VHH binders against UPF0301 protein Anae109_0457. Designs and how they scored, part 31

Target 1, 199 residues: UPF0301 protein Anae109_0457, of Anaeromyxobacter sp. (a7h7h6)
Amino acid sequence: MPSPAPSGLAPGFLVAAPALGDPNFAGSLVLMAEHHGEGALGFVVNRPGPVTVAEVLASVDEDLRRAAEANGRAGAPVLVGGPVQPERLWILFRPGGIGADAEGAVPVGNGLSLGGSRELLEALVRAPRGDPFLLLLGYAGWAPMQVEREVAAGAWVPLELEGSDLVFDVPLEQRWETAVRRLGLEPGGFLVGGGGASA
Short names: E, the ipSAE of ESMFold2; O, the ipSAE of ESMFold2 at other seeds; V2, 0.75 times the mean of E and O plus 0.25 times the DockQ between their complexes.

## First folded at step 19 (VHH; framework vhh_vobarilizumab_d1)

Design M3 (from L6 with D55G; at its last look DockQ between E and O 0.78; V2 from the best seeds 0.51)
Fold by ESMFold2, look of step 19:
Structure M3 (fold): chain B 199 residues (1-199), chain A 126 residues (1-126)
Amino acid sequence: as target 1 above (199 residues)
Amino acid sequence: EVQLVESGGGLVQPGGSLRLSCAASGRTFDSYAMAWYRQAPGKGRELVAGITSGGKTNYADSVKGRFTISRDNAKNTLYLQMNSLRPEDTAVYYCAAEPKYGSLFYSPSGTVYDYWGQGTLVTVSS
């Protein structure tokens, strides 16, 4: 898929700085899927919601729920991906083959793909040794130049996407702290911003 | 439930015009990108035209200059004006919300749904 341009925060992460006060994003780790001249699209990947994967699957087909339980893939919460379009269901996954050509599935980078179709959901769940996936409701959206301004103001620290382990392998409650430490920062006490004061 | 309902299809002679409508029931759609797709007999579904939430449009090459997509957010309605119709435009026409990634939603009532219409048939014949 074509990557967005010209200033690529996607693919990548934004790590919420401790001073970020917005209750939608305090303490969050955001996966950036798109960044282009019309804005940006990202997902909070460390905020569990009240809905479970099993509940979503049961509402589609009880056999899907059973298949996911049999393969150990139904026991996770649906994440709160962000405040925009809170009914919109998203699928982040690490494709092993069959999900890669589903309609609407798009590579994000480094073994991550994004989709949002019923066909993709059913294919991932029914695969016998299925690809890891997360379900999310809603997303984080930025208007043109908005995310650039927020980074420059020190609300976010960009972290490069070096692999998909922060999304699939690191436990939810450790993701933000792990990301901060990969930046070489201390989780409770770092500050970000523009030029330093020197006198 | 939330549905998209297409209307305005029918039989028309070559060179004629039709205007398709797509009404969103159950809520506003002003924050969604919208699109028209079509499916001719024996073929896959193909993009016809899209429109962003901010009103930017795009078209398939085969319809550019003949078809116009528009939206009326106050009425929750998407339109496709089709002019200079040809027999190869014969298809079932579908509208969709946010089709780029597949339009999957989970309602507050606990139901998974796709935000696609059921389609309206357009037949262009002599």
Scores: ipSAE 0.499, ipTM 0.764, lowest interface PAE 1.0, mean pLDDT 84
Fold by ESMFold2 at other seeds, look of step 19:
Structure M3 (fold): chain B 199 residues (1-199), chain A 126 residues (1-126)
Amino acid sequence: as target 1 above (199 residues)
Amino acid sequence: EVQLVESGGGLVQPGGSLRLSCAASGRTFDSYAMAWYRQAPGKGRELVAGITSGGKTNYADSVKGRFTISRDNAKNTLYLQMNSLRPEDTAVYYCAAEPKYGSLFYSPSGTVYDYWGQGTLVTVSS
C-alpha cells in the first residue's frame, strides 16, 4: 500500500503575482481545494460578483433571506470563484456550529469546508449562531501539471493554509495584501517571473 | 432551464432487465462526473454507480457484475443497464452530476436549482 505523498498546493492558497494580467485572476487570492496528478481545483476568494447573498436566498425562500439579514450577511456579494461552470453555486464555510452538519460537506483543511447542496445552504443560514460562510459562483480548474508550470513561471506564489481567517475574518478587499504580507513580501513591490493562469 | 430527466423505470420480474436513461436538456454533461443513486422506501439515498468524464466506472458492491453504467456524450445521456434484477433493487433511481460536494446552481434568471433528476421508479416484484 503506498504512503501518502508530501503536501502539494492543496489545501493552500495561490497569491496572484502583480504582473498576472488575466482578467479572471488579476489581484486574486485563490483557495486550492484539490491538487493531484489529474489537475487542480480552486476558488477565487476575493472577487465580488454582481449577485448578492440576499438574491440567492430569496430565490429559495424569503425566510432564508431574512435569517441571513439577521446575521448581517444578506447584503454580501456572491463571489466569482472562477470562470469554469459559472452557474455552479459553491458554499465555503467554517464548520463548528450546529447548523453545519448537512450531508455533502467536505473538509478542505484547517477550519474550512466546502459543499454545494441546498440542504447545506439552508442549514448554514438557519443556524442560530450564524456560522460563517461564503457563496461562490464558478471555480478555477487546472489541467495536469498546469498549476505547477504557472507557479514555476511566477504567475502565482503559494501560501500555506494555516487557518481560515483569510477567508472569513479578513475583509474581502484586504485578503490579497494580507496574503502577500504573510509570505514576507510587500504588496506594492514584488515581482516574479512571467506567466498566467488559464481557465 | 437545465434539467436532468430519468426514464426507463417500471415493473419487472426477478431476474429481468431494465435500462435507465438520464438526459440533460439543453446542456452537455461531457465535462461532468455522473452517478446513479437509488432510494428504497424508508431509506436514504445510496450510490449505485459512477462514471467520470473520461469514462472510468465504479459500482456499489451490491450491484457489481449485474449493472453497467455508461454515457453517450453525443446524445447528452447517461445510462444504467440493470440485469439480474432482485426484489432488493426496488427503489427510485436518480441521476446526478458531480455528486461530490452537491450539485446546486444559480441561474442568470435568479433561480436556485439542483442538478439532480426527479427519479424513475423501478419495482422488482415476484
Scores: ipSAE 0.348, ipTM 0.725, lowest interface PAE 1.5, mean pLDDT 82
ESMFold2 (binder alone), look of step 19: mean pLDDT 79; pTM 0.814

Design M4 (from L6 with S53T; at its last look DockQ between E and O 0.45; V2 from the best seeds 0.00; counts 0 for: unsure alone 62.8 < 65)
Fold by ESMFold2, look of step 19:
Structure M4 (fold): chain B 199 residues (1-199), chain A 126 residues (1-126)
Amino acid sequence: as target 1 above (199 residues)
Amino acid sequence: EVQLVESGGGLVQPGGSLRLSCAASGRTFDSYAMAWYRQAPGKGRELVAGITTGDKTNYADSVKGRFTISRDNAKNTLYLQMNSLRPEDTAVYYCAAEPKYGSLFYSPSGTVYDYWGQGTLVTVSS
């Protein structure tokens, strides 16, 4: 009987190991949103792009840009979520307010939800106490069994999703090192081939 | 910019058939998962049928066995064959690209856009 591919890396993070040299993923922290027999879907959450949240909102409606600016939410970069479909806009957010039931919004787990609709974007921005959100362009995709092989080969180290703080509270440039420390590893040891974990 | 244009809607009697088409410009359907959605009077928009980049299909339970989604990559066209139509199938039918989490995109030219068509009306009544 053929065995279905195991699931279990989503929800969670993948922490890029030093051996991972692909420029799309070197030094990355990836949030895993789906992992099932047909493959996996994830987002790099520590790579800023050239586009700002303000620029995206202005192209929807200038009043949206103003609302975001009034709440201090317009200056952040849109993240480069991965190389697949680089024009596809994704919204990662912490639900609990207006927009929690928006069409297409899907729980990732432990205080994170994912969506990509205009209705969700407007709801998050216009809410007086809007839920925290990030915008991302593109995603990371894995074919069946591909991510499992990459983990087994030591390209990625899985980290459990314990909450949303690594995505929303840790500064973008500190996310990879923070994830490494949560694995019980020293970033220096990880970089020099010390006694870190293996897949 | 990719545009999606639906056609083939109309008035049909219960038990009848229609074939809907969705023509795309710009990019091939091979690059996107595609779907048909519908919105009945007084209801929200619901999934009817989807097709993945690997040509796997899925259907809402209410249409399974009666509707068939397909695509013709040479013509860059998505189809919905609708058989054994019922009055409850009356709706505006929409074609969409990448609909699972929503279909929002940001172009290199700095424009937010959706990959939804304008819709085509199907009315099933005697």
Scores: ipSAE 0.470, ipTM 0.758, lowest interface PAE 1.1, mean pLDDT 83
Fold by ESMFold2 at other seeds, look of step 19:
Parts: C-alpha cells; sequence; structure tokens
Structure M4 (fold): chain B 199 residues (1-199), chain A 126 residues (1-126)
C-alpha cells in the first residue's frame, strides 16, 4: 500500500532543508503545536530576536523582571516564532507546579505546553520552582494541505518530539544541527546541499 | 501592531438583525483561527463563535441557530451575522485571532498589552 500522506506532524518538529529559501524559515527548526485537516500551527524555536525576556517582563512589572533576573531567567532573547502576527506574544513552557491549571495553557506533548496570557506569564515567573519557559513573537500558520505539500516537496524533514530538550536545554545556535543528528544525518553532509544555519 | 477593527454594532429591536465586521490584517487570512467574543455589563467575556483555518465553525449554545460566523479572505474580514436578537445579546462584541491561546502582545514601543480593542456595542432594546 502507498505510504500515507504526512499527517500528525504535531506534536513534532520540522527541520528546514537546505532547499528552503524563504527568509522566514531558512535554517529553522519549527515546533509543531497543531496539525489537522484545517491546517497547522507552529513556532520557529531557533531564531533569536532583538527583544530580551527582561525587556518584556519590565514592561509588565519591574518586580517580575527582578524575580526573573534573580533566578537567571531574564537574559534570554525573545524568539522570532514566525511571520504571522509578529507582535503576538507566545509562551512555551515545561509545566511543573502551575502548568496543568494555568488558564489558557494548552498541552503540546511530552510535557510541553503553550499559552499566551498575561496571567500565565506572571504565574510562570513568580512560581517558587521556576518552570522553564520561552517567549516568542509571532507564529507560523499553514492552510489546509499546505504543510503536507511542503514536506512532500522536500522543504521540511519531520522529526519526532521525544522530549522538550531541543526547546529548553540545547542552545539556540545548536538546535538545528542537533535536530539533523537526531534524524540520523551528519549536519555537515546535510548542509552541503547549500542551506544556511539560522542566526 | 495587529489591527482588528470591529464595526456594525448599534441599537436594534428584539427580533432584529445586525451584521458585525472585523477587519483583520496579516498574512493570508486563511492562516488564522478567528473568533467573536462578547462582554455584557458586569460580566466576563464569553466566546460567541469561532472559525478555524479550515473554516470549521463552533458556537456558544445561546446563539446556535441565530448567529453565523464567516470570513472573506479576499477582504481580510471576519463577519458575524446576528439574527433573532434578544435583550440578552446586549454586549460589546470583540474580534480575536487564535483565541484558544490568549491574546497577549508586545508592541514596537515596548509595551505588553492584551489586544481586545474597543469592540462594537450591540444594544437590543428592552
Amino acid sequence: as target 1 above (199 residues)
Amino acid sequence: EVQLVESGGGLVQPGGSLRLSCAASGRTFDSYAMAWYRQAPGKGRELVAGITTGDKTNYADSVKGRFTISRDNAKNTLYLQMNSLRPEDTAVYYCAAEPKYGSLFYSPSGTVYDYWGQGTLVTVSS
């Protein structure tokens, strides 16, 4: 029987192939949060932007910035999550003491959750244990059948979500390369096709 | 800045009709899930109707069969057709993108904000 069309890409990653020339996605690693017949939703997780977590938190409440600085969580850049709604702030987190009950939090898979509310942001920063989180501006959206066609055309290579370490523990500049290795490929060989690493 | 501009509200008699519009900007319109919310005086915001990127719709029980959500990708506009209006439908109506996850923004000027705009007031006379 012919292989089924790619579906069920969420939860999971898309690894940008060298042939992908779109400046929004060249060299990117995309976390897929939703994929169904109505389309798909994802986030670039390896593209730093010019805004820091500290700057976002200070805009909410100086005490939030101070709390995050005290536990080393304020210095990270806010990521450029994609081209759709580039001012929209998203929170990607590994829930602990607050994530299961946080208003508006939606599980992605393997202990990874997504939200976008002020209440969630404040709860994550003020929580005693300090659940790991990232901030992103914007997202990637795909119309029905669009992401399937892009995978079939070789623009993306799907990778299973087997934990949250690529999002929280691997440094930004190593995420794409690490993802390529998890596909069973050598990053040097994969890159020879002419693609670029994400900055 | 995301611009979601609601219009079409007004004063209407019970049993009447209104059509609300929401002008939305961004990439192609079919790349967003969209929704209408409403907030009556002294109450919290409640979901009225939603539409997915694949045009699947859902409605609050209180409006099923009376309200219809739709969108026009060429005009980047979301609509809510409201028929058989009741006094209980009196509220400020708001448009939202990707409402499942909340609506938090960080402006180019360096301000965090929740984007709910001013909305459009619908008053069904008593």
Scores: ipSAE 0.480, ipTM 0.791, lowest interface PAE 0.9, mean pLDDT 82
ESMFold2 (binder alone), look of step 19: mean pLDDT 78; pTM 0.798

Design M5 (from L6 with S103V; at its last look DockQ between E and O 0.68; V2 from the best seeds 0.00; counts 0 for: unsure alone 64.0 < 65, SAP .671 > .668)
Fold by ESMFold2 at other seeds, look of step 19:
Structure M5 (fold): chain B 199 residues (1-199), chain A 126 residues (1-126)
Amino acid sequence: as target 1 above (199 residues)
Amino acid sequence: EVQLVESGGGLVQPGGSLRLSCAASGRTFDSYAMAWYRQAPGKGRELVAGITSGDKTNYADSVKGRFTISRDNAKNTLYLQMNSLRPEDTAVYYCAAEPKYGVLFYSPSGTVYDYWGQGTLVTVSS
């Protein structure tokens, strides 16, 4: 039997359009980790929460916090990744010291890997090379055809994933507007309902 | 908070049947993949059955043809129908959402933990 639905939004980003009013996603940049005819899985990557990476690591082992702090990986906030299972902890990382498909990790593509196990977290932090990572609480899920309909309705604008810089190198507060510029749009014009054109 | 709660376990004779349930609050199950896992005494946790958001199913070889995973989106409930039960099916059974990535959690009290819940015990004995 043929697949019931088109796919192709993962790996990639969804940029929330101004008309998107859902408080879980307004103003968000979403990393799409999976998209198939059976649905989609994604993470908001520009919404900081009240918990720091240091706090999470210290609760596992104080030496783990110190190891991450020594190479500048402990000071960031844990992100609010989405509304599903808001206590569920996820790890996004830029592989280097541990491979993209290391035990407990799933490659997303283009310099990103995803996981959510204690074993992965400890291995990543204890590895000598200090791979960059983000922690997120919660995630977003879409039923079959749901994300496609939301894109067609103008709630999201897809952006291709062309490396991991938007997730790791661009400051949180600049990620949404940087994504808009990569679509060839000015953020001011995009925010005014998409009626902008450059002259 | 979204929480998964397993139920329906119990004592059953070999050859018997049992139906497990996994209930959730929050978003509907139709938005994510689900699975049943089990852990026998002294053994690691193993996959039993999975179902995608598009209702495609997969099974461990040891249960194929005897167990059926399904879900009821109206009730936000995942099921495992277990027929022709054997003593080796004795285990605590767990459900999980998107389980291939692990099940790590950070509590509001500041604790990192793997959340598998209490599960539901199935004992096959006579």
Scores: ipSAE 0.461, ipTM 0.779, lowest interface PAE 1.1, mean pLDDT 83
Fold by ESMFold2, look of step 19:
Structure M5 (fold): chain B 199 residues (1-199), chain A 126 residues (1-126)
Amino acid sequence: as target 1 above (199 residues)
Amino acid sequence: EVQLVESGGGLVQPGGSLRLSCAASGRTFDSYAMAWYRQAPGKGRELVAGITSGDKTNYADSVKGRFTISRDNAKNTLYLQMNSLRPEDTAVYYCAAEPKYGVLFYSPSGTVYDYWGQGTLVTVSS
């Protein structure tokens, strides 16, 4: 029997290949937060939604919105993290001031932490030193062996998580093609000519 | 999309039994850890029982030996069998998927909330 795709795709990225036609994931870059024998958990990190960070924060507390605006952290869109539980609010952040092990945070690894509590959200926004963060609605989930089969079938190309720049520093619209180039592929060739072609 | 609906609560005499169910409507139910929480009158919400990958279980000390968590992945259903019920078990019981990250939501009406669903009320009284 053929060996399954390797376990341990988290922490890491999955880069959607051209053959992936599912509208939830076409053209996506997915951050993998968990991958184990019982399945996987990930977040699309390049799909902006209609809700802004400012709108979310204002719903919590107007002072919170104002604090985030003063530090330039309120204008970004909340991302569409995936189709599962589309009202569920998630926080990805690059720890610095509040630390990777802050209350309500779970380290993903390589300079990323994940949470989903009101307490964490308020702590990040109110912290004197402004750790970068993203808000996401919903997530992607995989059943046991599902993501491994999709990788083996060529729907996703794994990319190692080497720091957090694709999540926080690269503009949303450039994340997928930046990831493709880091795989050693040319985005035009990846979309049209498939594997083996490079600039 | 996964939606969780709790059922099976009710009024029961001390020493009695109830079985709670949590039905999921989605493909990803069996990819995640599941848990039951409860919120007693005047108290915060607390973990009652969890079930992880491979059906590994854990329980709050107050319910160990009396409650059993289980799941049927084919039916996308989580269960809590509650035996030898005590008045102290009176609470609203909630199920949750992947609760280790917190359960924060942003509603279509523009409200942030910590959502555990409506829950199912268990009342243990003579």
Scores: ipSAE 0.398, ipTM 0.760, lowest interface PAE 1.2, mean pLDDT 82
ESMFold2 (binder alone), look of step 19: mean pLDDT 79; pTM 0.810

Design M6 (from H2 with N58E; at its last look DockQ between E and O 0.77; V2 from the best seeds 0.56)
Fold by ESMFold2 at other seeds, look of step 19:
Structure M6 (fold): chain B 199 residues (1-199), chain A 126 residues (1-126)
Amino acid sequence: as target 1 above (199 residues)
Amino acid sequence: EVQLVESGGGLVQPGGSLRLSCAASGRTFSSYTMAWYRQAPGKGRELVAGITSGDKTEYADSVKGRFTISRDNAKNTLYLQMNSLRPEDTAVYYCAAEPKYGSLFYSPSGTIYDYWGQGTLVTVSS
């Protein structure tokens, strides 16, 4: 029998270390949704794109856009989730009214669910409780053992997913720094160049 | 843009066979997990068979041993061979990419689209 899949980094975050120079991921905070023997799936959650939630919703149905605007849920940018399939739309939400296992959704755990269907999008926008959600275009993918090697090489620092506040409540531009502080580090001290900090 | 087009459905007597095809146009087909779903009247869509990019297959219990999923990445085409058809197999059959999370896309031109086909009707009637 083949051995069990390696212990995973999902659910969780990867915090980009300063040594990570890839422009797709420099300064990024990545939510890890899957990690198993076949690879990993994650989403950059701190990189806004040029498309707004309102624009996506209008392309589905103008009434849907209006419903979201009436509840203040349409003004946010759609995030750039990663370089893979940059047209693929993903929905990340904090379940409450529609539940973690709603049709078309897969629980990530710890107050997060993920999906990508038209039906889920409509259900979230029309739900009376107004569950918070994010839209993302594209994702980050890793081949088997790739993310493990990158962590071992110091490109990423894992951070446990203890709740969904870092994804929904912390402003985009503060997410990376907040994640670094939750690791018990100062952002200045986390930078590789800190060895010359005194003149 | 990317589209999925099913074909090969029709009316067949019980015990007969059909082969469904799903032609994809557009971007890379070979990196997708692909699946066939079906929807009987008044019911939700249910998984029939799936195939990963590494050709690992899975099947619903009700079709194991009778149906075979396969794909030809060079032709960008997914297949479902259906043998020993029964009346309960009557449904509209859909192909889909990465069916676990759904397949919604938003193009740079501002068009939203699904990575689901239009469906092809299979009727098994005695």
Scores: ipSAE 0.432, ipTM 0.777, lowest interface PAE 1.1, mean pLDDT 83
Fold by ESMFold2, look of step 19:
Structure M6 (fold): chain B 199 residues (1-199), chain A 126 residues (1-126)
Amino acid sequence: as target 1 above (199 residues)
Amino acid sequence: EVQLVESGGGLVQPGGSLRLSCAASGRTFSSYTMAWYRQAPGKGRELVAGITSGDKTEYADSVKGRFTISRDNAKNTLYLQMNSLRPEDTAVYYCAAEPKYGSLFYSPSGTIYDYWGQGTLVTVSS
């Protein structure tokens, strides 16, 4: 397998600029997992949905739900990862005990791994000192050259992936503005823009 | 609720051919990357062939030139044409949707599903 150096926007974040009006992405922080000649794959990591982690786990096994509740891991919402394949369940986690490349999981980089198998879900929940994880339904997809054009047009501002704290340690409601501050911008100034131009 | 159902397996002599089918029930798979995997006794599952939603194909080295993956989105059916079969092709063959990261789905009715088939046995022996 070739292992070329990563190019483009993955791994990394895209921070939605105020000019981005698409209701699927307005105000979003997107984790970019893949970016290549065939397009890009990303996940909105700050948009809660109506389904809870507890509900998903109960559909697998009631004992799994109870295990997660005992460790305070079941009350979080499942995130709306994007509009594509909205029933597709994804698992984003900070690897530790189960490893970054556990069966069915793929490292994203800098303390993040991505998967979508039943085996991974059960392993994460049942681990005694479990790795932090998020569940997401759906994903964001870009056709070839699409995300590059959107960045050039000012719809997204790329932010380097330096660690997993924006995904696991920063509260959902604060993730976008924390990302804006890491770009060297103040959220108030960034939010008052009426278009793609800098103020 | 969706299921993938494989068919077309059986016993075949070396050098023979089989065509496997994988039918989706309940929902279309036209937007999914689909793949065939196989599992021989005592081994893990391995990718045989994949086809993207844009109809780009990929094959394991061991089957290139002998196997052809295709899809008929109008019929929600995935195919694997297997020619020049060898004894090492003996395995249970599975179809799957979006296998790279796993194929787990959570339906609006609150039911979790794996988008994998149950498998069809192919035996190649003389």
Scores: ipSAE 0.543, ipTM 0.784, lowest interface PAE 0.9, mean pLDDT 84
ESMFold2 (binder alone), look of step 19: mean pLDDT 80; pTM 0.820

